# VHH binders against MYG1 protein YER156C, part 6

Target 1, 338 residues: MYG1 protein YER156C, of Saccharomyces cerevisiae (p40093)
Amino acid sequence: MNSVKRVKLNSKMSKQICTHSGSFHADESLAVYMLRLLPEFKDAKLVRSRNPKDWEASDILVDVGAQYDGVKFFDHHQRGFFETFNEKYKTKLSSAGLIFKHYGRDIIKTILNNKVSSSDLDLLYDKVYKQFVEALDANDNGISKYTIPKDSNLEPNFRDNAISIPGIISGMNPNWNEDTSDESFDRCFARASEFIGGVFVTLVRGYGQSWLPAKALVAQAIDERMDVDKSGKIIVLPQFCPWKEHLYELEREKNIEKQIEFVLFTDSSGAWRVSTVPINSTSFQFRRGLPEPLRGLRDEELSTKSGVPGCIFIHAAGFIGGAKSKEAVYELAKMSLA
Short names: E, the ipSAE of ESMFold2; O, the ipSAE of OpenDDE; V2, 0.75 times the mean of E and O plus 0.25 times the DockQ between their complexes.

## First folded at step 1 (VHH)

Design z1 (framework vhh_7zox_3)
Fold by ESMFold2-Fast, scan of step 1:
Structure z1 (fold): chain B 338 residues (1-338), chain A 121 residues (1-121)
Amino acid sequence: as target 1 above (338 residues)
Amino acid sequence: DVQLVESGGGLVQPGGSLRLSCVASGFTFSSYAMGWVRQAPGKGLEWVSDIYSGGSTGYADSVKGRFAISRDNAKNTLYLQMNRLKPEDTAVYYCAKDLEWGYYDSSFDYAGQGTQVTVSS
């Protein structure tokens, strides 16, 4: 049922997005949201239909139509579909991964108000896929996070489906004893799309506005390392920031892998820290520890035994220490290199 | 100055239980994520468990189902209940402050001086 209303027509027609009707999942809920972030689709009509006439009328089809052409059709349900994000990934794409593969850079640029360079955009494009979209693709395609040996007796101790993003989205469908009309499913879909879209946008903003700016600070610290110590093994950051992932990548790019052993920075109180560098991004093991004779010592006792005034602590495990000045934490790092 | 004081470690037989405590001072305890990390003899640091200001918890696969982390914000105290202890749980256990989660790799601002846990027959 339509109301008759005369509206002044614009010279440009709005776009139309189509996805399947009925029960919905996380992949197309996110895909539709991502498309609507783009200027060309911000005013798009959404039609949820399995009718070919609605497909013909649409500009883009998501998770319906049994085709993938990278232009109009973005479905992964057809036989022989094995598309991945790129050669580094083995996870088969869902409709979310397909839309992100084609529009992801433009989606990220839109979320960040075009305040990102092309090289930084490439970093965010890979990071967002690896950290968020790949898991949704895997879930939709029945791919497990772990390869468990076939003769293993390992079993889950609990269920976590109700607290996963795909499980939450599944739970947002109308229940069997509620209104199961097309209008009700469409209303529920809109809520689900907004929910997963909000999670996605928050993640992308965090990466673009907080994680990414740390790269420039780490790069400058690496460039200035010889001014800190002739070994080049100590870097200084102007404040704490997420440095680890950037450090490993910048070391690879500059062919200085495994060379930086200590990072100096200020904590929230204005005191200085000396941190060891973990052997890799997922490890709590470190390349070089602080001096063993000084571990577990604090304040005046540490300052006396080290010969460095203004010390606050060296952790018993030797992975971090603190002092009142930059000069003090530098001396603690330098002593560790001897 | 941030202070974290761990206690509750000791010698225990395999299959036994221990409860570790960490008393915090020098910061607004309720506002920070807290956790436990451990170091076995001759090994590096290993993340054990964390608890966020809102109460959400995480566990290393090696301790999942056996250990339970909790906090008492009124007492500025973090706990680790360790059940069904194994020889491989032998380590110095450290209380850790300011775990960042979500957008960044796991990191800790400070850890205490540690408490020794030895699981031996």
Scores: ipSAE 0.000, ipTM 0.165, lowest interface PAE 20.2, mean pLDDT 85

Design z2 (framework vhh_7zox_3)
Fold by ESMFold2-Fast, scan of step 1:
Structure z2 (fold): chain B 338 residues (1-338), chain A 123 residues (1-123)
Amino acid sequence: as target 1 above (338 residues)
Amino acid sequence: DVQLVESGGGLVQPGGSLRLSCVASGFTFSDYYMGWVRQAPGKGLEWVSDISSGGSTGYADSVKGRFAISRDNAKNTLYLQMNRLKPEDTAVYYCAAEGYDILTGYYDYFDYAGQGTQVTVSS
């Protein structure tokens, strides 16, 4: 015989994560979510506390404890803390950046179900930090995106705080006239952590499943460039894909930096595009523009002026154009080289 | 009908060893976190050890290095090997199957616990 009883235990049945209590921010909201993606912390209990006895009882602490040892304590508030992601970055890490620095590769592997090579994992690790985590680190540490000159009159034309990730997370805290109990803060934290975690996972999945596969298409296009044009300055992609970052990396790997000037591809309608190559991935300046006399022209006017049948447009800024055939966009690129 | 049947308790001298067993029935044993909880005389329930369906283990600091939890999913049986026993280990030991709360994502309570087996460590 056996007496079966239902018993609630508030004991430690798995790993324990600790972060600070009260008002929360984007960095520790993401850090806790990222840890819970890992097998060793998947079932971890979260304690939100500034009590040292709760810190002693925890396996890992984020954004609390005033220490960083890379094992148990992951806080950035202590004096003399200047840790960066690596030597390429100047942005001081927040708790999110600290967790991502130590666990980021395993976090990415988990999100992608281990469907990523070691070299591609290194690319994703850097890309995710650069595109997402670095901005959270900077925001938490009061670091501005731009260095504005001392006597500058540059001011933003509009406010965007309410639509930024840090602003959204801040807005998810209990308001002063709502329930401000520990239980209320903890429920709000859980929702905030889930929200920022969902954004993070969507971004990582997009990079791993869509951005990364574009590299192979760009590599093949570069290898075939001499068959497109004897200058080697024009490449053809079979379809639109995120090519820019891959192009810069592959040019460095193949020792052809700054040599590719035009990219030809089909859009979703089946029409062809000719795109210039920017001088870097975020620049509005390009290595070589489309011809100035043709900029802003469309359809019959463009076809007549260029001498190329089947033209659709050339943007007024000269960075992109389109035509009905591959031959037409090739001719537009070719005349730009003259 | 869920049943948990503990055995293996008894009287032992300090420094001695005991092996506890728990036979489970009435649920899919392999899907549950299983654990050992104890209650010393005049004290509340204290978590001792747990084990996941895959074999990952956890231990209370008071028993680390002395106790070893294990499971046999084919036999629906949970074990606790207790070595270098101390008078402070004297308690009723309960086998327990943990519930997972999908809303909170935590394993922090037992859905089912057995009637227990007495362990007495005394010289």
Scores: ipSAE 0.000, ipTM 0.196, lowest interface PAE 16.5, mean pLDDT 83

Design z3 (framework vhh_7zox_3)
Fold by ESMFold2-Fast, scan of step 1:
Structure z3 (fold): chain B 338 residues (1-338), chain A 122 residues (1-122)
Amino acid sequence: as target 1 above (338 residues)
Amino acid sequence: DVQLVESGGGLVQPGGSLRLSCVASGFTFSSYWMGWVRQAPGKGLEWVSDINSGGSTGYADSVKGRFAISRDNAKNTLYLQMNRLKPEDTAVYYCARDSEYSSGWYEGFDPAGQGTQVTVSS
């Protein structure tokens, strides 16, 4: 007899996570870290093994087992696997994406000490995937950031492999002339998992504690826009904050897409700025620029030519300007609408 | 590289007991399923027992109730306690580490050591 029946243990005191042995990559390094952030897996034993017998003993398998069932097996290396984060995405999920898809909201809640509403949690869930996890999924699945046209002769201007997260994690494996025992790989994996996990947690905290609170400031500024200017095209923020992504989403929610053209806010010195609004979050083109005759001018020359006292500057590209008072930056924005 | 060193075999009378040991090195012992396989004179390899990373055990029908497999992860050592030995238990016993993606539990057990001879005879 070369087979044996096993009995399931219903009262397992410690959870067990399994991932593959040997050389490791960014996806399972992050996936294991993310699981361990959760209360149910914080004390979990990690077993690194490609042996099916170890899979039987484990509660969850990441990047090993050639199966995906959304319960125990979270591997993407099988034929017929085409899972994406949702219908908006084309990027095939890696083990990191699979774990984030199923546990991401709970992971984010844990990082933020449950100080997030359900609607804000949905926003963070999408943002964290789009800004961080998708790139790891793409890298692991060999998906390029750009669709390069067939027969094009495009060459990169520089190499960036050593400063990418996947490249850094790859470099954390034991070198060929070092200790390449399973124990050494396991120690290196632990360091790599902590490194990528630290980057991930810092990003999520930044989004939850700094980026997300800016939404309320932008929402209020939009609601008060008619009090700023009858056109409704100028909004005022009480201070600098990350407003661009929130503006586009709030315009969509309020059915005023593309209507706001200028944002007024104070900088760290107490002076005022007037910023144009890009046509979208990744564009260097703006809905409306500051007046061409005033671009590149500063101080007295700008104040005299514009007729607005207290001007400081208008950038040569016309995308931002500054002045000593709110009234001055308002006048610069207002004359741009003429 | 993987090393498995078996010991504890010998000549014993029917009904007697022996305890086999296997000292492992060159891999993370606690993470692997370990087992014992044996080869009787003129026969192929026969799976005897296995133990997973969590301590769950399995036994061939021929040895159930008589043999007990155990492991000491702190010492990287695998054990096989053999009680009520029979002449039919005469074989070279090999410690085996389960191989990655094996075709089955038995086939996945590759005896990497020299083995330890167990002879049950009067």
Scores: ipSAE 0.000, ipTM 0.086, lowest interface PAE 23.1, mean pLDDT 83

Design z4 (framework vhh_7zox_3; at its last look DockQ between E and O 0.06; V2 from the best seeds 0.00; counts 0 for: pae E 9.0 > 2, grease 27.4 > 24.2, placed apart)
Fold by OpenDDE, look of step 2:
Parts: sequence; structure tokens; C-alpha cells
Structure z4 (fold): chain B 338 residues (1-338), chain A 122 residues (1-122)
Amino acid sequence: as target 1 above (338 residues)
Amino acid sequence: DVQLVESGGGLVQPGGSLRLSCVASGFTFSDYAMGWVRQAPGKGLEWVSDIYSGGSTGYADSVKGRFAISRDNAKNTLYLQMNRLKPEDTAVYYCATLEYSYGDWEYYFDYAGQGTQVTVSS
């Protein structure tokens, strides 16, 4: 007698989430997962249906119902829908973006076990959207990553959709020649939702537990920069961390924009690195490069030519180098400032 | 106490029809998704059909087009009309409150009745 695990009917009617039936996509998969992270919807039943009666019976609709009200209806397929995340973003929201827009802070808070300040939460809220959710919104709405001129003969060298999250989710649908029952779709959807949800949670945790803590390190390094070099152009990080975005933001906050030109830190091998600072987050151009005559040189040749003992390398492009000691990379940076 | 009482099973020839009923008590029937599951001899439980509170229905591929699930909320009763019955439909049929376990990717039943035997044999 296979003991049917009796789930105690909690007296409180669990909320019901509704999305559309049939083939599913990444946006509603994530939307459903995100909602279920919240205490309010933790035990919510999912109904996949295109029947208005089911819509009426549900507490929240994602990606179905052709309406957006920020309360019950979170669809984006209707005419006249132009909602974006905020004024900084032009990407039309999908169901994922809509849910994130309204519940994203709480979702992040939940994922991080409420160990986040309000200010940090806002920062993470924007970061998570920018780095993850926007791309899903774009994909779902058919928005290209690039604006390609009409006369461009640009052709992709390869196809990467199948290895993208949306592509993967698409592939998780039942095939036409498989079981295409509602049950099958529901099972597949659950799997898809779990998949993308796992990716999402991992991302959020990374930002909250790794990326965000780096801000303090960078801030401290900036504050100590005059002790490193009187020019204030060199900072030393106690360890490698994602410093670039934080540096730009902190420079703005401190009204010292574009002042810092080199970042020194220890890499995972224990060697020291001297990194240039890009002009901006999307640029490969740096504010100041390592000495051109030294670019591409390694080890003894580099050490000899530079006069700095213990050099390991300077990249050919001049944006990064390494040496065996802090002093060495400092000297390389100093040479670059001269 | 939640109670589900199935009835309507019996012996029928292939191609015949049966109508199963399930009377629910001890909970607000109208608020719950309900379903039918069956267990054939030597086999595990198989999902047959479900109906949501809003009236949407689902069917296993094996019964699609032959079975029809319905509910009367005023009577707290779930129905399964079974047409064009096949020997493969032989099983104990259970009425149950239907829940979906996302972790296991399976439907599970919180409450089920004693079941009703359906035998399709020539």
C-alpha cells in the first residue's frame, strides 16, 4: 500500500498562480518561480490555463489575461503595453520583468535571508534586472541585443540560441511526437521553472554575497589611495574582487571621477597584478596603459628591460600585468604614470 | 474529517460506458482541484483526469477523448464519464484532491477515497 503522503490541508486556502497553457517560455517560467519564493505564494497552486474562469479563480496571473494592473494581472501581450523597468531602461517588460518590477526587492530579500540593507537592496534590485531579467524581457519581446544598421551585411558566425537560457527552456517543452497532455506540459514547465529559478537564485546570491561585499573593499582602497601613492592614481585591493563597476560608482560618489588609473591586487596564484582602469564599463580602452615598450614582454626580459625585479608579464595590449611582489607591480604602475 | 466516497464502478464489456461519482465532505469542495487516479493490477497509480476550481480540465493521453470529468459544487460531487472503455482501463479508480509537487514533478493526492473497481472484460 504505497503510503500516499498525506499533505495536511492547511485551512488557509493557498493562493493560486495562473499562467497560460501549452508551450512555455523562459519569462513565465521565471515569473512563477520568483513568486513562489515569496512567503505569500510559497504554497501557491499553479494553474496553466487560457480559460477566463480559471483566471477569475486565481490570485495572480502571469503572462496570460492580456492585462497589466500590478495587482492581479501581469501580462504583456496586450496592445498598448509599453511598461519598462524604470526610466533608465527602454526594454519592454515580459512577465518576468513585471513580476520582478513589483516583487523584486522582496524576492532578493528572501533569497538573501533578509541580510541586506535597504540601500544595498536597491542596488541589487537594479543590478539583477540589468544583468539578468532585462535580457529575458528582451528575448521574449523579440528585442535584439544589437542595433544593426539596415545596410549591414553583418551575419552571425554561429548560432547560440540553443545554449541560451531561453533556448534551453524552449527545448524543455514536450516534443510534438511525445506526450503533449496538459500533465506533460505541466511537468515540463515545473522542470523549466526549477531550472531557470536555480540559475536566477545563484545569480542573486552571487551578487549579494560576492559582488556587493566587494564594494566595501573598493571603497576602502580608494580611501587609502593617498597612502599608496601621493598621486592618488593607484589603489590596492586586499584581494581580487569585482572592482570595476564599484570603482566607477564610488568615483562618482566621491567626486573623483577618472582619477584612479591603476588597481593592484593579488590573484589566485598569489602573484600580484597591476590592472589598468577602463574608460567605462563597456570599453576596452583604458585610462592609462602600462608602458608600451614593455607590452608583451615576460619574466626576465620584462624584468631586465623595466628594471623591476620579479616581473611576470605585461599583456601585449597593455591593460594588465603581473609580478611576484606588490612592490614590483607598484613600480610598474609608477612607471606608467611617469 | 475529509471524506471522499467513490461509486459507479463495475463490470462492463469493451466499448461500454460507466459513470463514476465521488462525494466529498469535510472541506470546501468548490475551492479545490479534484482528480481521478487509477491503479491497475500490478501497476502504480496513474493520473487519469483533473478539474480545477475554475472548471479547466485535463486528461491523460490514454483517456483523452473517451473520458470526461465534471463537478457539481452544489452537490460536492465529482464525476467521471467513461466511454468506449477498454480492457486497459481496468483498475481501481480513486477520487482525490489534487496537488502538484514541484519538487517531484508529479501530481500527488492529499486525500483519496476507498476507490471503486472498474473492470473491462469481454
Scores: ipSAE 0.017, ipTM 0.260, lowest interface PAE 7.6, mean pLDDT 90
Fold by ESMFold2-Fast, scan of step 1:
Structure z4 (fold): chain B 338 residues (1-338), chain A 122 residues (1-122)
Amino acid sequence: as target 1 above (338 residues)
Amino acid sequence: DVQLVESGGGLVQPGGSLRLSCVASGFTFSDYAMGWVRQAPGKGLEWVSDIYSGGSTGYADSVKGRFAISRDNAKNTLYLQMNRLKPEDTAVYYCATLEYSYGDWEYYFDYAGQGTQVTVSS
């Protein structure tokens, strides 16, 4: 066979990214930042232009050019564009979603220094889209989080426009009575892109380095559940970790959906917690609550009423409680099972 | 076993054209960035052109506007169309896979040892 040699490339490959000039939004601000995280675009020149000659000279175009070919053009403004992230999603993609769809796995690998398996990468790819990128796609395409009935009297209790990511990015454009030159818009764009990019990288790093490792802890806790209680409805984690999403997925994989009802873990003080399992990841309803007569009670009163020494509290809503020992929170969970 | 087989070199007069081909095997060709590097007599390796899995291309300033890189993923083949050749283009041309090391944030290229000789001479 052929011999293969490996050498370091002294100069990085130079690329050019193009996006539209003038007023900018969250989607292309993030798209440009995401591209620059990639090896092939790390040192890329950014040109902000609506001139077709600049488009021809560029290697990749985001949010401009009125085309989507998955290679050079990544725009969503053309008629008949209905691309979604995949078959599970209904939200129409913006330029951020288009770039993330094509490069998202490589972007995540780059952020995590390639310290992620292929299967875990698939989990992160979906999670990052679902938790962050989809909302930006929806905002850019005018899609509301909720469908409100036409005859509804619903009105928001407060405004949050100025603290939303799209609102913050919009506010970073030059004001009408400031310098509105191309150079001023380009400087403001660079600042906006760095801001949203920083938020994005922090989120991805948190998911890859903290959320993802919790999966192994939850998997082991599920495997050991029969040793905790013969019902198999109580699991023990060695410490607090983001367990909920992992629990639902692992239950599906193991064909034990809706069976785990209580999770025991230590908090930062070394005391123990007993948590109920919500019926789904966004619900305030739980599969089984802590005993109603004990809700809202604390310390000695709770310990006396429950007959369990060392209790600290049970929340008034019955979704979580705490005690000084593992044995105490186990007894509170066991009592709840009748 | 990764294998890259270059062909299409030869002797050509200044101003002439050549088309280089590289047939790849032993890896998922469509997933890799590919490129051409060259080594002139008595000189070091020089990057010539690259093409990413998505189709984006890059060129060294010395060849921009004269060379065109392309790929056929169905045939696992990389091409370099060389136009308006100059004596300075005389070199052994190697087909390479391009890989970014996420650990040290640097580019590396892996190339086959045989290459294809291009000689531009009057």
Scores: ipSAE 0.015, ipTM 0.486, lowest interface PAE 6.8, mean pLDDT 86
Fold by ESMFold2, look of step 2:
Structure z4 (fold): chain B 338 residues (1-338), chain A 122 residues (1-122)
Amino acid sequence: as target 1 above (338 residues)
Amino acid sequence: DVQLVESGGGLVQPGGSLRLSCVASGFTFSDYAMGWVRQAPGKGLEWVSDIYSGGSTGYADSVKGRFAISRDNAKNTLYLQMNRLKPEDTAVYYCATLEYSYGDWEYYFDYAGQGTQVTVSS
């Protein structure tokens, strides 16, 4: 019997991460946090400096050094830098995007305690970039959220910079009239990095522990749809879950694109919901609406006019309704199919 | 069940090159971080390099720029390309799995096994 022998090795060598000194932003705050999730950099010393001697002494540099080589230097400010996450993205990477591109799979795997398959890891890698990291890249590179026509005279109804992640991080810098020493900036940076890191970790765990497992529930609901209704247009989820993106993908995989029109599930109170299906993941239009004459009605009035006992409501726009029982929401969906 | 078998060592002159191999069995190789450790005559174990399942690599300062770790998941094989070898690289080289345990990464390898001997001498 030959066996692997367990040995604990204490490395006395400490790795060093470098980023720029002075005012900091969300980009490098997240990049540093992400690196520290990797085993190699878990206990790394952070040096915030623009001195080339400190760059030489560092094992990895983010957002400083005017170079990108994919190994040591991860800056994006230099002339001729055009890197994107992959061919499906037009957003130019910032240092956060560069670190995530190169290490994102290992970072996600670490956050999820290696409890993720390789195929699931690929899904999460793209999901996290698309939903979180891309926006930080865009913000740092000054990319507008919208393409607005010239001369449109658009004005926002309110200001939101103070509640945005980039705005919050910017506000964590020392105030101009306080201690603005390098030591003060470094302390403030540490707090900012922890803040955005906590947001990032929570998001990754949510996708890995909540969003990802919902795919199996949706797949099963689709497989059982003929038992729900012979049309195959109605599915039942055993509980509320994030189903929309999974439904579109599973329809394509199963060659039944656009066939599902209603999704039935329970809400947190135990009442039942009947949801329409949007035409696509970003549309406000739906494949089939709830019955037009019943929209906006509630309770007894809805139950009487529909002939379905136990109704609670149908939204005025007709995209969702509620009732006390599964049978009731099924009848509301069934009426809509005719 | 877990086996790690090192090979590719030998006698080489200073400045020469060798490529070490480690064939793994008894576990899903592609899901594990892997690494190399070495033991010079009369010395303790020293970390050399590692490679994570996502492809990230790390190197000890003493070998950085000279050694390159890689893996072939189809063959369940870990490699270490060693270039510009020096006498201080003389050691028995062992491959290891890396597991997350006790709040840190820990190496597991067959310390009682043979490893593969690398000798750098004129």
Scores: ipSAE 0.012, ipTM 0.389, lowest interface PAE 9.0, mean pLDDT 85
ESMFold2 (binder alone), look of step 2: mean pLDDT 80; pTM 0.819

Design z5 (framework vhh_7zox_3)
Fold by ESMFold2-Fast, scan of step 1:
Structure z5 (fold): chain B 338 residues (1-338), chain A 121 residues (1-121)
Amino acid sequence: as target 1 above (338 residues)
Amino acid sequence: DVQLVESGGGLVQPGGSLRLSCVASGFTFSSYAMGWVRQAPGKGLEWVSDIYSGGSTGYADSVKGRFAISRDNAKNTLYLQMNRLKPEDTAVYYCATGYDYRWSGYEYDYAGQGTQVTVSS
């Protein structure tokens, strides 16, 4: 029956965030931090509890409550739960991924002081998930970075758990022989949440303020490619910038996939570089290498053998080279096309 | 369905050895930390040992230097080599997995049915 009238509240209620008590992990440590970046939750009380009465009193529950409704409950531990970031991803979401899926655009806007367009926001939303949040989701759900064959005995050459973000956060819990009270766990959680939050904000700011502006430079370089070389396979950037991811996206948008083979730019010393284009964003293989007879050569030897004055180097693997002038790196790229 | 199946328990004399095994199925074994917890008659759960996905191990002071935990990711199997067994080691031994690898089975995502170890003459 809905016949009982409830008392109206006559004062402003503070928001309350709830997550589970005890041992904590990277996912809910980040999720709580991300929520607190939002104007509506910046002053929210955090309660760490597995008591259903505390869940009832809270406005949002993260990594606790055994439910996901996209409004109040954001838990991924219930049997049969499976959610992905979107149709392009296969990684099961943890509480960090669930909060980022629902609030990520607003979180990014807040970090960037609302200085981002809707289209740029969509790019950052995908990039932040792909580069950072997806790995945390995978770690929390026990998903490996690589699919190892069942009969494989592949062994790592070294251990890296203590320097991974999940490993660092796990290490921030109270040790078994220390104060393991709820108050101690809560203090440790606060430190862990600030740590992973700081890493996250630095990453997002870097993407929004440095990575994203590079797209315009790469787009202009692509538009001007026929002025560089008749093949359209060489582009020139006015300065070094993070070009690789933007190049692949812009090639797809302009229907010229796999056509750009060399990128010319200045380094911090004012010298010029010629870079090959990897076959994809994660590959050490490149579409077209610099000439094999010139690989590993430097300075006067390289300049003499290439016939190009002012050469500095060509890496032994043939993926990058350098010279004192734009004209010199252009000639190195051009002879690679023959 | 997630399953953890322990074996290798039995009756052994003080100073003897046993090797416990735990065969895991229904999840990506290599990605999860694994542990052993035990319960002696009339007592609570006691953490014995754990091994993280990266290979780092931990041991309770009561078993350190006598027990060795290991895993074979190709066989989805967790092991506990128990040497120089004492009457105080008599307990049901449970295999467990999850992100909290300490004293209580309620902090593990999954636990097995257990295997009985009895150390007596």
Scores: ipSAE 0.000, ipTM 0.099, lowest interface PAE 21.5, mean pLDDT 84

